# Ledger of designs, part 4: miniprotein binders against UPF0696 protein C11orf68 (C11orf68)

Target 1, 235 residues: UPF0696 protein C11orf68 (C11orf68), of Homo sapiens (Human) (q9h3h3)
Amino acid sequence: EDGFTAEHLAAEAMAADMDPWLVFDARTTPATELDAWLAKYPPSQVTRYGDPGSPNSEPVGWIAVYGQGYSPNSGDVQGLQAAWEALQTSGRPITPGTLRQLAITHHVLSGKWLMHLAPGFKLDHAWAGIARAVVEGQLQVAKVSPRAKEGGRQVICVYTDDFTDRLGVLEADSAIRAAGIKCLLTYKPDVYTYLGIYRANRWHLCPTLYESRFQLGGSARGSRVLDRANNVELT

## First folded at step 3 (miniprotein)

Design a20 (from T7d with D76K T78V I79Y)
Fold by ESMFold2-Fast, scan of step 3:
Structure a20 (fold): chain B 235 residues (1-235), chain A 92 residues (1-92)
Amino acid sequence: as target 1 above (235 residues)
Amino acid sequence: SVTIRVEVRDGDRTYRFEFTVDSPEELRRVIEEILEFLRELGVDEVTVEVEADSPEEAREIAMILWELFLELGFKKVVYRVEGDKVEVTGTL
């Protein structure tokens, strides 16, 4: 949002990751239970810090759906953070290419398509579509933020295993579009999240690598994807 | 308070949502937002089920939902009121 610093956004992300998650795990839970779970925990009604009037009385950091084949791999985050400290002290410029090399060296390869939606039915419907695509095997894993007291936008994150695999990133975009999603999507590698690369960062880096806009009719994938770092349209 | 269930058919998929509201005014606002969004998406059919606190409130809710479906351009709008329960279905 406007007025949020990179430090504030990083602190909020860390707090959410540390608080309990509501998870539908398709590796251990039958797919037939998904609709009831989605009805019980609509993201527009699940509150960040708990409320007796909401589905949760205790804090919830994220609402997540794990696909049947989901296998977490965060890479060497500690090594990444140590190398980042060294890079900031060095004479090397901090660019998208430098961060990409750092991520590859430390095996921090995951990334995510992001969509930001206002609390309400539109968010809940989009999340239900994404969750079904994950359980059906069209996407690997996804999560959505709970509702903050301030009434700000909520975010749906749809993960891919390797941000350097452009075809895999584009295949995830296609699956999101096939699930009925028509809003703006942006793609952010997790290395940027771990290193605190958000809006208005001190290195003037774009906080996302790709942007996807829905295109009716002509596109093979139903969307137009732009490589933001190189300003190149990917058809 | 009243319990609301919304069932949406979009091609081969069916989506179901359940929530509660404290007044007919809040119900109108929430359902209007939902129906406007679903009309924008171009879904095939929407069914809204409401369990009210009284038969009188159920009739009020049925009128609100019926008018709202028609105002938003839904076709083949059908409603049923049985005691405290209301069901309204419309197609696009």
Scores: ipSAE 0.000, ipTM 0.201, lowest interface PAE 19.4, mean pLDDT 82

Design a21 (from T7d with L70Y F74Y D76R V77I T78I I79V)
Fold by ESMFold2-Fast, scan of step 3:
Structure a21 (fold): chain B 235 residues (1-235), chain A 92 residues (1-92)
Amino acid sequence: as target 1 above (235 residues)
Amino acid sequence: SVTIRVEVRDGDRTYRFEFTVDSPEELRRVIEEILEFLRELGVDEVTVEVEADSPEEAREIAMILWELFYELGYKRIIVRVEGDKVEVTGTL
């Protein structure tokens, strides 16, 4: 697809997570400062490794907005990774149910709606809408990737606390649509990300649980959401 | 370098963006992309502010912005030039 293997994608994700983040934290910063912050750090102009001509001279891994009620709980990621290693060496079947069970056992429950957009005004506009929804309390937390030197697509991630809470996942989708977003959205539990499971993985697992498409017609509803694993329409 | 600020009004919502470009040619491409996208969205009002390196460059940029707003179908276009600063506001 993008010309990268799952191994390269995992390495890039780890590097981004370890580099500094640009954060608007609504828990400690007044909402009135958001517009100035968004103007200073548009994701289409913030460079991954820094550039004198960009808003940043130093590397930036992610640009993030934390909501006022955001309380990070990553669960027991170390225990999850140890159990995953043990599972792989045991020879037992690795299935979506097995991953779900490991995630629940180790309390690694967060997940995210993903949207991929080309660098440019459309990306910046989408991010501004998402950031405002987070600061206003309709969404809990979000982040967007900085611009890579090659000009590939950037990703906006909108997080929910519990991927097993279907209603919460659907409510986040509705809030994203209310923010004016009309592009394709896919939902991925963080357990897949922590274990390095991407689209082209050796276990043939689909890390995407839900897919959301904007549909304006019929009842004029905001989106159509599919449960990818069970091939069932939820909305 | 030329500093560009874009302010978008869509009902009671306001968005602001800021970036820099190295040439009038690059400015034209970037602004054209922005205005085309905003026109597709049907936003109420767009204001573009540019800080040029000289008053002469500011006048050239004002012409470029007027032509782009006009070409993309903005009906009411207001241009203000003060020294090295240009401000153009358009409505559909």
Scores: ipSAE 0.000, ipTM 0.177, lowest interface PAE 20.1, mean pLDDT 80

Design a22 (from T7d with E56L R59W D76K E82R)
Fold by ESMFold2-Fast, scan of step 3:
Structure a22 (fold): chain B 235 residues (1-235), chain A 92 residues (1-92)
Amino acid sequence: as target 1 above (235 residues)
Amino acid sequence: SVTIRVEVRDGDRTYRFEFTVDSPEELRRVIEEILEFLRELGVDEVTVEVEADSPLEAWEIAMILWELFLELGFKKVTIRVRGDKVEVTGTL
């Protein structure tokens, strides 16, 4: 029972990662073609398993935009998983600190800002803003989920290279806000995804490191970012 | 489209969010996830304000929000409908 939701989320994520992706790659495609690509593949209309009435007839796991300087580095995920099994067997406490140490040792450093939006115009508009920021160089890479067969919210993921680089994480948040995004954002390191740390995990760990809130009617411009582990506001 | 504003009070701090959804069914899913998250965070009070496309839709949305707040364990849930606008406040 404990961790049932985490197991389901992990299985769904793995299936999406293995299915084909629709990619705009700014390393090989002129930036002038982005607007046409966004119009052809609005995420609210692209279906997860294909549909004659949608832009895709085949399954799509993710819709992604790669920035001109994007260089993927997943680190040693196999070594990370082996070390994780050893850690669980050792009886050593499983804490955010020990997971951070494992991630650093195995160079699994990437992480992502997550935002969840209902299918529709606002999702498509948000994705267009993020995609333009990626192609213009303010963000490195992003992806958005296709529309699920049974409906539900879609997720936009905006990646950073190193979750231990607090300044880099905050700079990405600022770029997301500059793109016009006002909804709740949460930041999750990929090490947590690889190890199955989701909501209701077995180790009772918070599945995200940071939370970003856009403040309406406040005196500050931009957003308020909370370090969830230390309960400290960073902006 | 339906415009949603969420105001959260946590001690001396107030956080605000704004977004849009296409239908009452989608609103239910979006708000459920947000309220579950805020419950996990342990906030003091949550207020959800919705601008619907009609007074009838506002009442439909009001019932959805009332049900969700109660199902997720919020206390002292109050609801107010004013034309095409809905406001629901609950405490944890």
Scores: ipSAE 0.000, ipTM 0.079, lowest interface PAE 24.0, mean pLDDT 79

Design a23
Fold by ESMFold2-Fast, scan of step 3:
Structure a23 (fold): chain B 235 residues (1-235), chain A 96 residues (1-96)
Amino acid sequence: as target 1 above (235 residues)
Amino acid sequence: SVTIRVEVRDGDRTYRFEFTVDSPEELRRVIEEILEFLRELGVDEVTVEVEADSPEEAREIAMILWELFLELGFKKVTIRVTVEGDKVTVEVTGTL
């Protein structure tokens, strides 16, 4: 992958965010309805553009579950983008620390744990576990991509309010593991998404802050979490 | 087409899934994939329910499910068959 791929991914993410979402909102819907909703909309079968035979007849950008306490806060994204343009022309170094400071200044603090799975039973099972954890209050909000027309892996995103709150990020990881998830997880702050930081970016930045690997055995620990920028193990 | 319903119990959590398959070969492949994955996860109990349109189809389905549960190491495997007119529901439950 190269720079061309990073721009393509940013365009696809924007299109998905603007298209309609299928949402289970625990703020207004009883938890008892979740199982039926999950059975109706398994992410391996919901298609991006409403293909024949899928549960959806119209385009779907994301399938999401909102927890009872969910309160969206994107911060000042416009101010962030303006400051980013100024930074690029200033000659100042573009580093994880500089981006962190921009995010804090503009209150763009949310981030997400990402897992990529092939369409099929494993994806649907993982999503069901995550959705249950959200509705039960162990996670705040999550979404999963629908099946793309060309195929390929789908992504589950599990959000936290503040990527600078390491304990909150680690608590979310623990909740994901408690839900039965064993695949590789990576954590990406939304500031990186808004600024188009993907693999093969022009600044050679690692596109994620943390990596979580499932660890077998041990009653107190379900995973090993690495701070990718500093190469420091947190758990 | 045939509808498959899978119920999984893992600790305090219960998960439900629904699939549609068009052949016995697809049925076997889908169920084998599901059961292998659930075995790897170490879930407590799995129940697979399939609706058949005839007793002959139900017997074939029951044999496929029974064989897969046993081959993959499930314990306390039980089969329940319910007949309502020409509709037959096959339910197989196993524990890890």
Scores: ipSAE 0.000, ipTM 0.180, lowest interface PAE 21.4, mean pLDDT 80

Design a3 (from T7d with F74Y D76K T78V E82R)
Fold by ESMFold2-Fast, scan of step 3:
Structure a3 (fold): chain B 235 residues (1-235), chain A 92 residues (1-92)
Amino acid sequence: as target 1 above (235 residues)
Amino acid sequence: SVTIRVEVRDGDRTYRFEFTVDSPEELRRVIEEILEFLRELGVDEVTVEVEADSPEEAREIAMILWELFLELGYKKVVIRVRGDKVEVTGTL
């Protein structure tokens, strides 16, 4: 029965991924149409399950923007999961290094910067900035959750294609900050998500690799990035 | 043994979690997992209620939860300890 909590939350997350998405695809749609699309589908107004008073009458799992150079590659997730089960039954130590190696071997390299914002103007403005950065080529792809029934914070996910490319992850942070984002950001590799490894896990692994905090004056840079795994400040 | 209860309101939905754990390590693991899942759902305020077997254990649990919430990035953490009961509310 303890497992029912994790299964319930995982099922809701999976349902969002499986439900229809509202997508602005810069690979096939002119960039000039982005502003109209953003005005039509502000994330504070798009509802998770549809509502006559919202832009959508049908369920929407995610609102996404694909960059012109975006090429989705989730890698070999099935091979990753099989290797993970074999690792667990082998009795070998499970460490960040072994997970990193599994991810590399199976090409499951994507990761994402996460930010949580209350519904309203601030969320819509943040999403518009992120979407423009994606369409302009500064970021590769991003998505934002629709509004849950009667609210709650919404999440913006900004993806990078390789969590092992530290410079690429940091460049994404810089682009997010340049878009006007000032809230806490956390970076999580998708390999942890596919394996069901969250912050609380049997192996005491930290699925969050980086944290980014906006600096309000006094520093030369706009953000402070912490490497959580090594407890080292990178900026 | 320790009973953990978490109730979260997300719009008109209410998530309820209840676990019984036998060690501080298991407590930490369970709470971290719940908080990570809720963070992924966009939940920014969480209240965790824990019922311990003694007031001393309740105080120890309060410290574990306080430190966990701070480690997980919650900026505002409010602790209330009353006898064998602990309530911790964290806001991102």
Scores: ipSAE 0.000, ipTM 0.092, lowest interface PAE 23.6, mean pLDDT 78

Design a4 (from T7d with D76T T78Y E82K)
Fold by ESMFold2-Fast, scan of step 3:
Structure a4 (fold): chain B 235 residues (1-235), chain A 92 residues (1-92)
Amino acid sequence: as target 1 above (235 residues)
Amino acid sequence: SVTIRVEVRDGDRTYRFEFTVDSPEELRRVIEEILEFLRELGVDEVTVEVEADSPEEAREIAMILWELFLELGFKTVYIRVKGDKVEVTGTL
């Protein structure tokens, strides 16, 4: 997040979500077309606000791949925001537990594994691996940010349906590792994104719930997953 | 190399994991880590499927899986070896 305020990061995320997306939708597009689509839109070359010299002349918020079984599950975000305002006004403690309860009550359960990579071949190769895993059914949905500036890291987000479902979160980690990904991964529930929980938030909450590290020769999965809140190793 | 698939049933949901190992020794370590974790979570049922490089290796792997399920407190409900493939299902 590199020094930006939580408010600035929330505004940027909202703008990206509202701008047009480049989508490969496996529900309506044959899997045989994926390789050509990936070659046309490598994330290291797609620009956030458009450029005559890039694959896009118009703004792109996200580059995404939807799996065959993708069915958006929109929780009650309005109810979540109203309850959040009430919680802040009440003076009650704001903890990971209270945020988890709000998310469950309002059915805002989705979350994502995040990986940050510099623009270049490694990013494009990692994205291609993730996209194939989505189209083949090992992952549900993924997206990658376009290039916002030279030298800045881009993010790949791999989604799961329910952040409270530890087994589902670990299944996604395993599929990411099976796709050849070896970099650090962190897991963030979407409720934290909607409520503006980023680095340096005013409640001093860790902005991610889990961390996955690749270890050569450490395990056959190639990773160790840590529950950051409880400092407990899960694999 | 050996390809391993783990399918877990917890209530009405099914979870799937897939990975590859280079040796039976590595397979034992990996499956032990996974089964210990699943035991702590209290899942209903676990199925481990392995594709070995030979029928002989498949039989050795079947014995490793059976012993691990027993050592970690799982009740083996089903075990099948067919050619180079092994499938073991256990419950807590």
Scores: ipSAE 0.000, ipTM 0.143, lowest interface PAE 23.5, mean pLDDT 80

Design a6 (from T7d with M63F W66Y L70W D76K)
Fold by ESMFold2-Fast, scan of step 3:
Structure a6 (fold): chain B 235 residues (1-235), chain A 92 residues (1-92)
Amino acid sequence: as target 1 above (235 residues)
Amino acid sequence: SVTIRVEVRDGDRTYRFEFTVDSPEELRRVIEEILEFLRELGVDEVTVEVEADSPEEAREIAFILYELFWELGFKKVTIRVEGDKVEVTGTL
């Protein structure tokens, strides 16, 4: 992936949190307005830092769709970071179990399915499908990165509220597939993003928990989900 | 070679220094040492600006720096990459 993994692109996207976002909020906006909003702000054309020739003249950090039931809960990120610093200073082992416990203790439970697509029709079409699933209630929240000046792939992030809830993570995968998405998906808990766990990290941890690949099973559609750390296939 | 600028804000004071390194591996070690030292001093904000030899190298360096800031407990970490230049800012 041109020297970067999906996780590295997501980390750069997280840095954009403080810039303005283009948001379709289904809690306050009728679903009938979604198609016009998607046409106005196709992610392949919205630029990260603004361009007179794009839909935006000012910087945009993220393009997001909030579901009708969306209730943000970022947890105690400051407490998480302080505990992480103490753990590293203590010299105690850094393991997936330790990170999971830090996340639970500080209620930093959200996670996301990631998909990376080149700017263009396929990206815009995939985003439209995800956005409709969010507005219709099959998914809770999603975001897509704007186009960087350097080019490269853009990332769509589809959030779940609790990465420790395996059933919820798998249900989100099913909803993404039902929306017509067929590309590779990987799942990353936000705690890994906040603590800088990416590919080739210092602790040699796998930076994602799951990988989803689209497959047809007989006459039914489905996906195969792999637990990446343990190399175990989930049905 | 890679040119690195570090700007530190500590209360009403601002410090700036500049140096060069020959590789991304050397950059990682040097910046990690500096950020650990500044964290122990309890400074308010650190900005690291890097000018790399290519856009591809700048992107690699950007994520190394972003990871280091988060790993060392910095908050409100922001990243900006433009061509062969990268800027990462974090607060404590």
Scores: ipSAE 0.000, ipTM 0.074, lowest interface PAE 25.4, mean pLDDT 78

Design a7 (from T7d with M63W W66L L70F F74Y D76K)
Fold by ESMFold2-Fast, scan of step 3:
Structure a7 (fold): chain B 235 residues (1-235), chain A 92 residues (1-92)
Amino acid sequence: as target 1 above (235 residues)
Amino acid sequence: SVTIRVEVRDGDRTYRFEFTVDSPEELRRVIEEILEFLRELGVDEVTVEVEADSPEEAREIAWILLELFFELGYKKVTIRVEGDKVEVTGTL
């Protein structure tokens, strides 16, 4: 078949994670250098596999900004995987609540807000706003995909430390909106990625927990956040 | 059994998903997951084609799809039912 299946998109995501990243690390680099770095590596111009005329000649999987307080904590992914296989063998129902408990038990708590934008000025401007919010401490860490050979939409991922901390997830949404972002956002816990829930999964589980929509006539915060699993408005 | 096909065109790319399901409950879950996944990719127009085992089943599936599309926030939904086939196009 022509085009992409869910399996094809999953394989491309894995390849990007394994390829080299371009990183601005605020833990070791002064904030005053960020604007020059953003000008050097605008995501609309950085190519996935490198080419003459782009900022990169070699493959780039992700462009990332680490905040000053960023400390990676993936939790016990191996323990999570073992517990997941035991759960599948047990014949017990597999539900969002069960996955949440496995994530808590194994400290696999991180998650991310996702936004998709076409290559161009708006993407670069959105990324610059997010990157500045990370370096200034309003967000912890973020990454953006490079431009694909085929010219599809690019994704910005804004991470939070704990998907079970609703307040923290909502604060990240607020900071993203304060940075000038007006597009649809969806929130996904990393536990779903590790267990393969991000593609059409055999358990028929919804892969996102929240969605955020910008509203012009809304509150001062400018967004409406929905709990996808319960179909309940939070703001 | 019911065959589900989802096709989305975005520029020069086509995203395709094809599944066979055995119940209306399974159909609803599979389509909801696909639509949410496509929303994560920034896709705002989706066409879903379903081949049912009978015209009566096709009509039931049509109602399930309409309800689901509206639940997921699609503002414009168009539907075509011909015999045992259902085609639904939704736009955010």
Scores: ipSAE 0.000, ipTM 0.075, lowest interface PAE 24.1, mean pLDDT 78

Design a8 (from T7d with R59L M63W W66F L70E F74Y D76R)
Fold by ESMFold2-Fast, scan of step 3:
Structure a8 (fold): chain B 235 residues (1-235), chain A 92 residues (1-92)
Amino acid sequence: as target 1 above (235 residues)
Amino acid sequence: SVTIRVEVRDGDRTYRFEFTVDSPEELRRVIEEILEFLRELGVDEVTVEVEADSPEEALEIAWILFELFEELGYKRVTIRVEGDKVEVTGTL
């Protein structure tokens, strides 16, 4: 029955992905319109299932900003899922390395930096900074969850194209810090999401690949990045 | 409704925000949350600009903002009121 939590999370994620999104698309919309859009749709006020008192009357799954160069590529998710079932049946060890191999083979390479913040000014401020960085070209794409009916923290996701490209992942972290973000960040490859692997999984895998903490370094701001899988500090 | 604009400098960067609130009580809570957040960041200079529905409301808003800046430890607070527009700048 411990599977109920994982099934519930998977169902919620699928529903959010399938429900309408509020999108600022820099490929088709002038950057000068961003501030008005952010003021119209602050994530602390946008409700998951709609409310006459909120900016939305209809359900909203995600609030997203697409950069000018954004080009979605999810890879071969169906092939990934089929190979995952075969792997589980084969009795082969299920390790981070094995999942990395499956992700590379099926081109499911995207990943994301995550930050969890309570509804309120801090969330809206953080999202505005991330959105501006996306529109200005320092980041590729980002999304933030709407406010849940039962309350709780909301999540900002900042995507990178390839979780195996360590330098690209670290560059995204630097851009997030340059946008003024000082909270804890965790990085998760999308392959874990597509396979339904969450924190409490039966293989004892840590779906978080990196953790970033804000640090002051002399005259410059920076971050301390930990490789969670190998327990090695990178920066 | 009242339009609030907040400008903050952090090193070489300037951040701008815009909000709409429906009551003086909501305005006070929103501004208090913003100022507490900015104080946590160690931001040196904050400017809050508010566009009210009347000159009388602008004066009431100016008083509320001045009190909040002082309560939160801003040592130099400058207020400008022009018609229905209020601008308050505080420095730690």
Scores: ipSAE 0.000, ipTM 0.132, lowest interface PAE 20.4, mean pLDDT 79

Design a9 (from T7d with R59W M63L W66F L70M F74Y D76K)
Fold by ESMFold2-Fast, scan of step 3:
Structure a9 (fold): chain B 235 residues (1-235), chain A 92 residues (1-92)
Amino acid sequence: as target 1 above (235 residues)
Amino acid sequence: SVTIRVEVRDGDRTYRFEFTVDSPEELRRVIEEILEFLRELGVDEVTVEVEADSPEEAWEIALILFELFMELGYKKVTIRVEGDKVEVTGTL
């Protein structure tokens, strides 16, 4: 336990991003090999720092699947961070609008749907469904955290290329639901991640733009999506 | 006077409340009423954010909020104080 949760979360995310990743890359690997790869590396069994009893002997930061059309574009993260530092020292208001403008200016547009699941069969099954949707072209890219030493829930991240494209974000939600996922989903732009802005941040910004809840019969898509900033139901 | 923000997550919904108070007694009363209401609704996690007029006032407010969360039966209470800002999260 510490009193500075946002800073701690940023440090943990940075460490995971810098450690090696286990990747199924559909741009270079035939789709027919996916099932064997998923069986070899179930997220509930891959440990964060490796051990003799797990599929990995070395640290693993993330387990990822890249779609055939995936073209990574993080934008100008260095320019974004420099502009953020200038913004903080300028005395200008720090609002969702100014962060959105910084993201657009520096082409840092990606974002992600997040789901948190306990280690076990249901996590592995959900990940397999997401991975297949990525390889089949319904989603662009996804990753899942390995099992932490202390235990706790693991996270699946499903990326979209432009958080300002609401229809694209909602279409990704539909594809996740079509893969059989029924848990709560939250959507976060990567600009907040690069700037270290989490739920407990000193600017009191909400880094989550949308929340999706599974609901049969309530919408044509089988889910209800809420705009958290305005507390308005979109679907 | 200080500005108090209360953010509540209830599944996939977020509720926000904002108040200005002139005394520690008024702050305690307002937050107690809100927390009791949210507890009756079955909300397990509440975050209270306060912008005080000074770092010293922020620490006084942090202590008031800690005592109040404990009195209302929250089992885990996390406090973050940075300058004139206070954030307290309680979980039942």
Scores: ipSAE 0.000, ipTM 0.071, lowest interface PAE 25.4, mean pLDDT 77

Design b1 (from T7d with R28L E32W E36L R39M E57L E60Y M63E W66R E67F L70K)
Fold by ESMFold2-Fast, scan of step 3:
Structure b1 (fold): chain B 235 residues (1-235), chain A 92 residues (1-92)
Amino acid sequence: as target 1 above (235 residues)
Amino acid sequence: SVTIRVEVRDGDRTYRFEFTVDSPEELLRVIWEILLFLMELGVDEVTVEVEADSPELARYIAEILRFLFKELGFKDVTIRVEGDKVEVTGTL
């Protein structure tokens, strides 16, 4: 989606996290109010920095839906970052395995399925499907980026609690497919986001752990999921 | 200038979307993209409501929507024009 370096992408992500969010919280809001909320805040129309002609006049970092059972746990991100700096200066190899161990040690276990879609009806339709799955309890939490000034693709993030729990990751994929999503999905652990592992990273690491492709006439889950780090197809 | 409202029925789910296009010239592209996407998803029913700047434009839009729904293979296409508003419903 972006042409910037990993450092610029990390700074942009941090700014979005700190700006106000538009949230539908199913823990405190009845599910019957979701349709009106989705109609009020379609992601293709919500602007990142506000525009009088959009649903928002003020900046919006993310548009999010929290499920009834959602319980946020980011782990020890500060400890993770300190350990990461130590690892970089140690001279030890930086691999998916060492990052996984670092994440486990600091309890930074959450991760997300990503889908990148152009602004427009397709994005809004996909987001509505995901939001309903969250409110209905098939997914835990999701967010979508607002529209950038210059355009470009927007991202929908669908979170799972533990990226090391492959069954849970695959269950989320299945729920996304059941919601009518047919585009390419990639899975990224939050530890990679906190450490700035993007497409243009200096360690030449694959920025995502899993890839899901919709398969016409597919069986069990409606898609094929590939473990990109180990080059193994998950059945 | 033109407001487009789309209601989609897909199984037990109903989705509602609203867009405003900057110019009438973009209308055909936007509607075609929406209808093609919904055709690819295999949804059950689509209702498109367009609020135009004038009754004359609304009548023109109604004829174009009739053509597009039929061209893409929608069945039971129903069109209603009321002032500057056009509503088209089709099934797959």
Scores: ipSAE 0.000, ipTM 0.147, lowest interface PAE 19.1, mean pLDDT 78

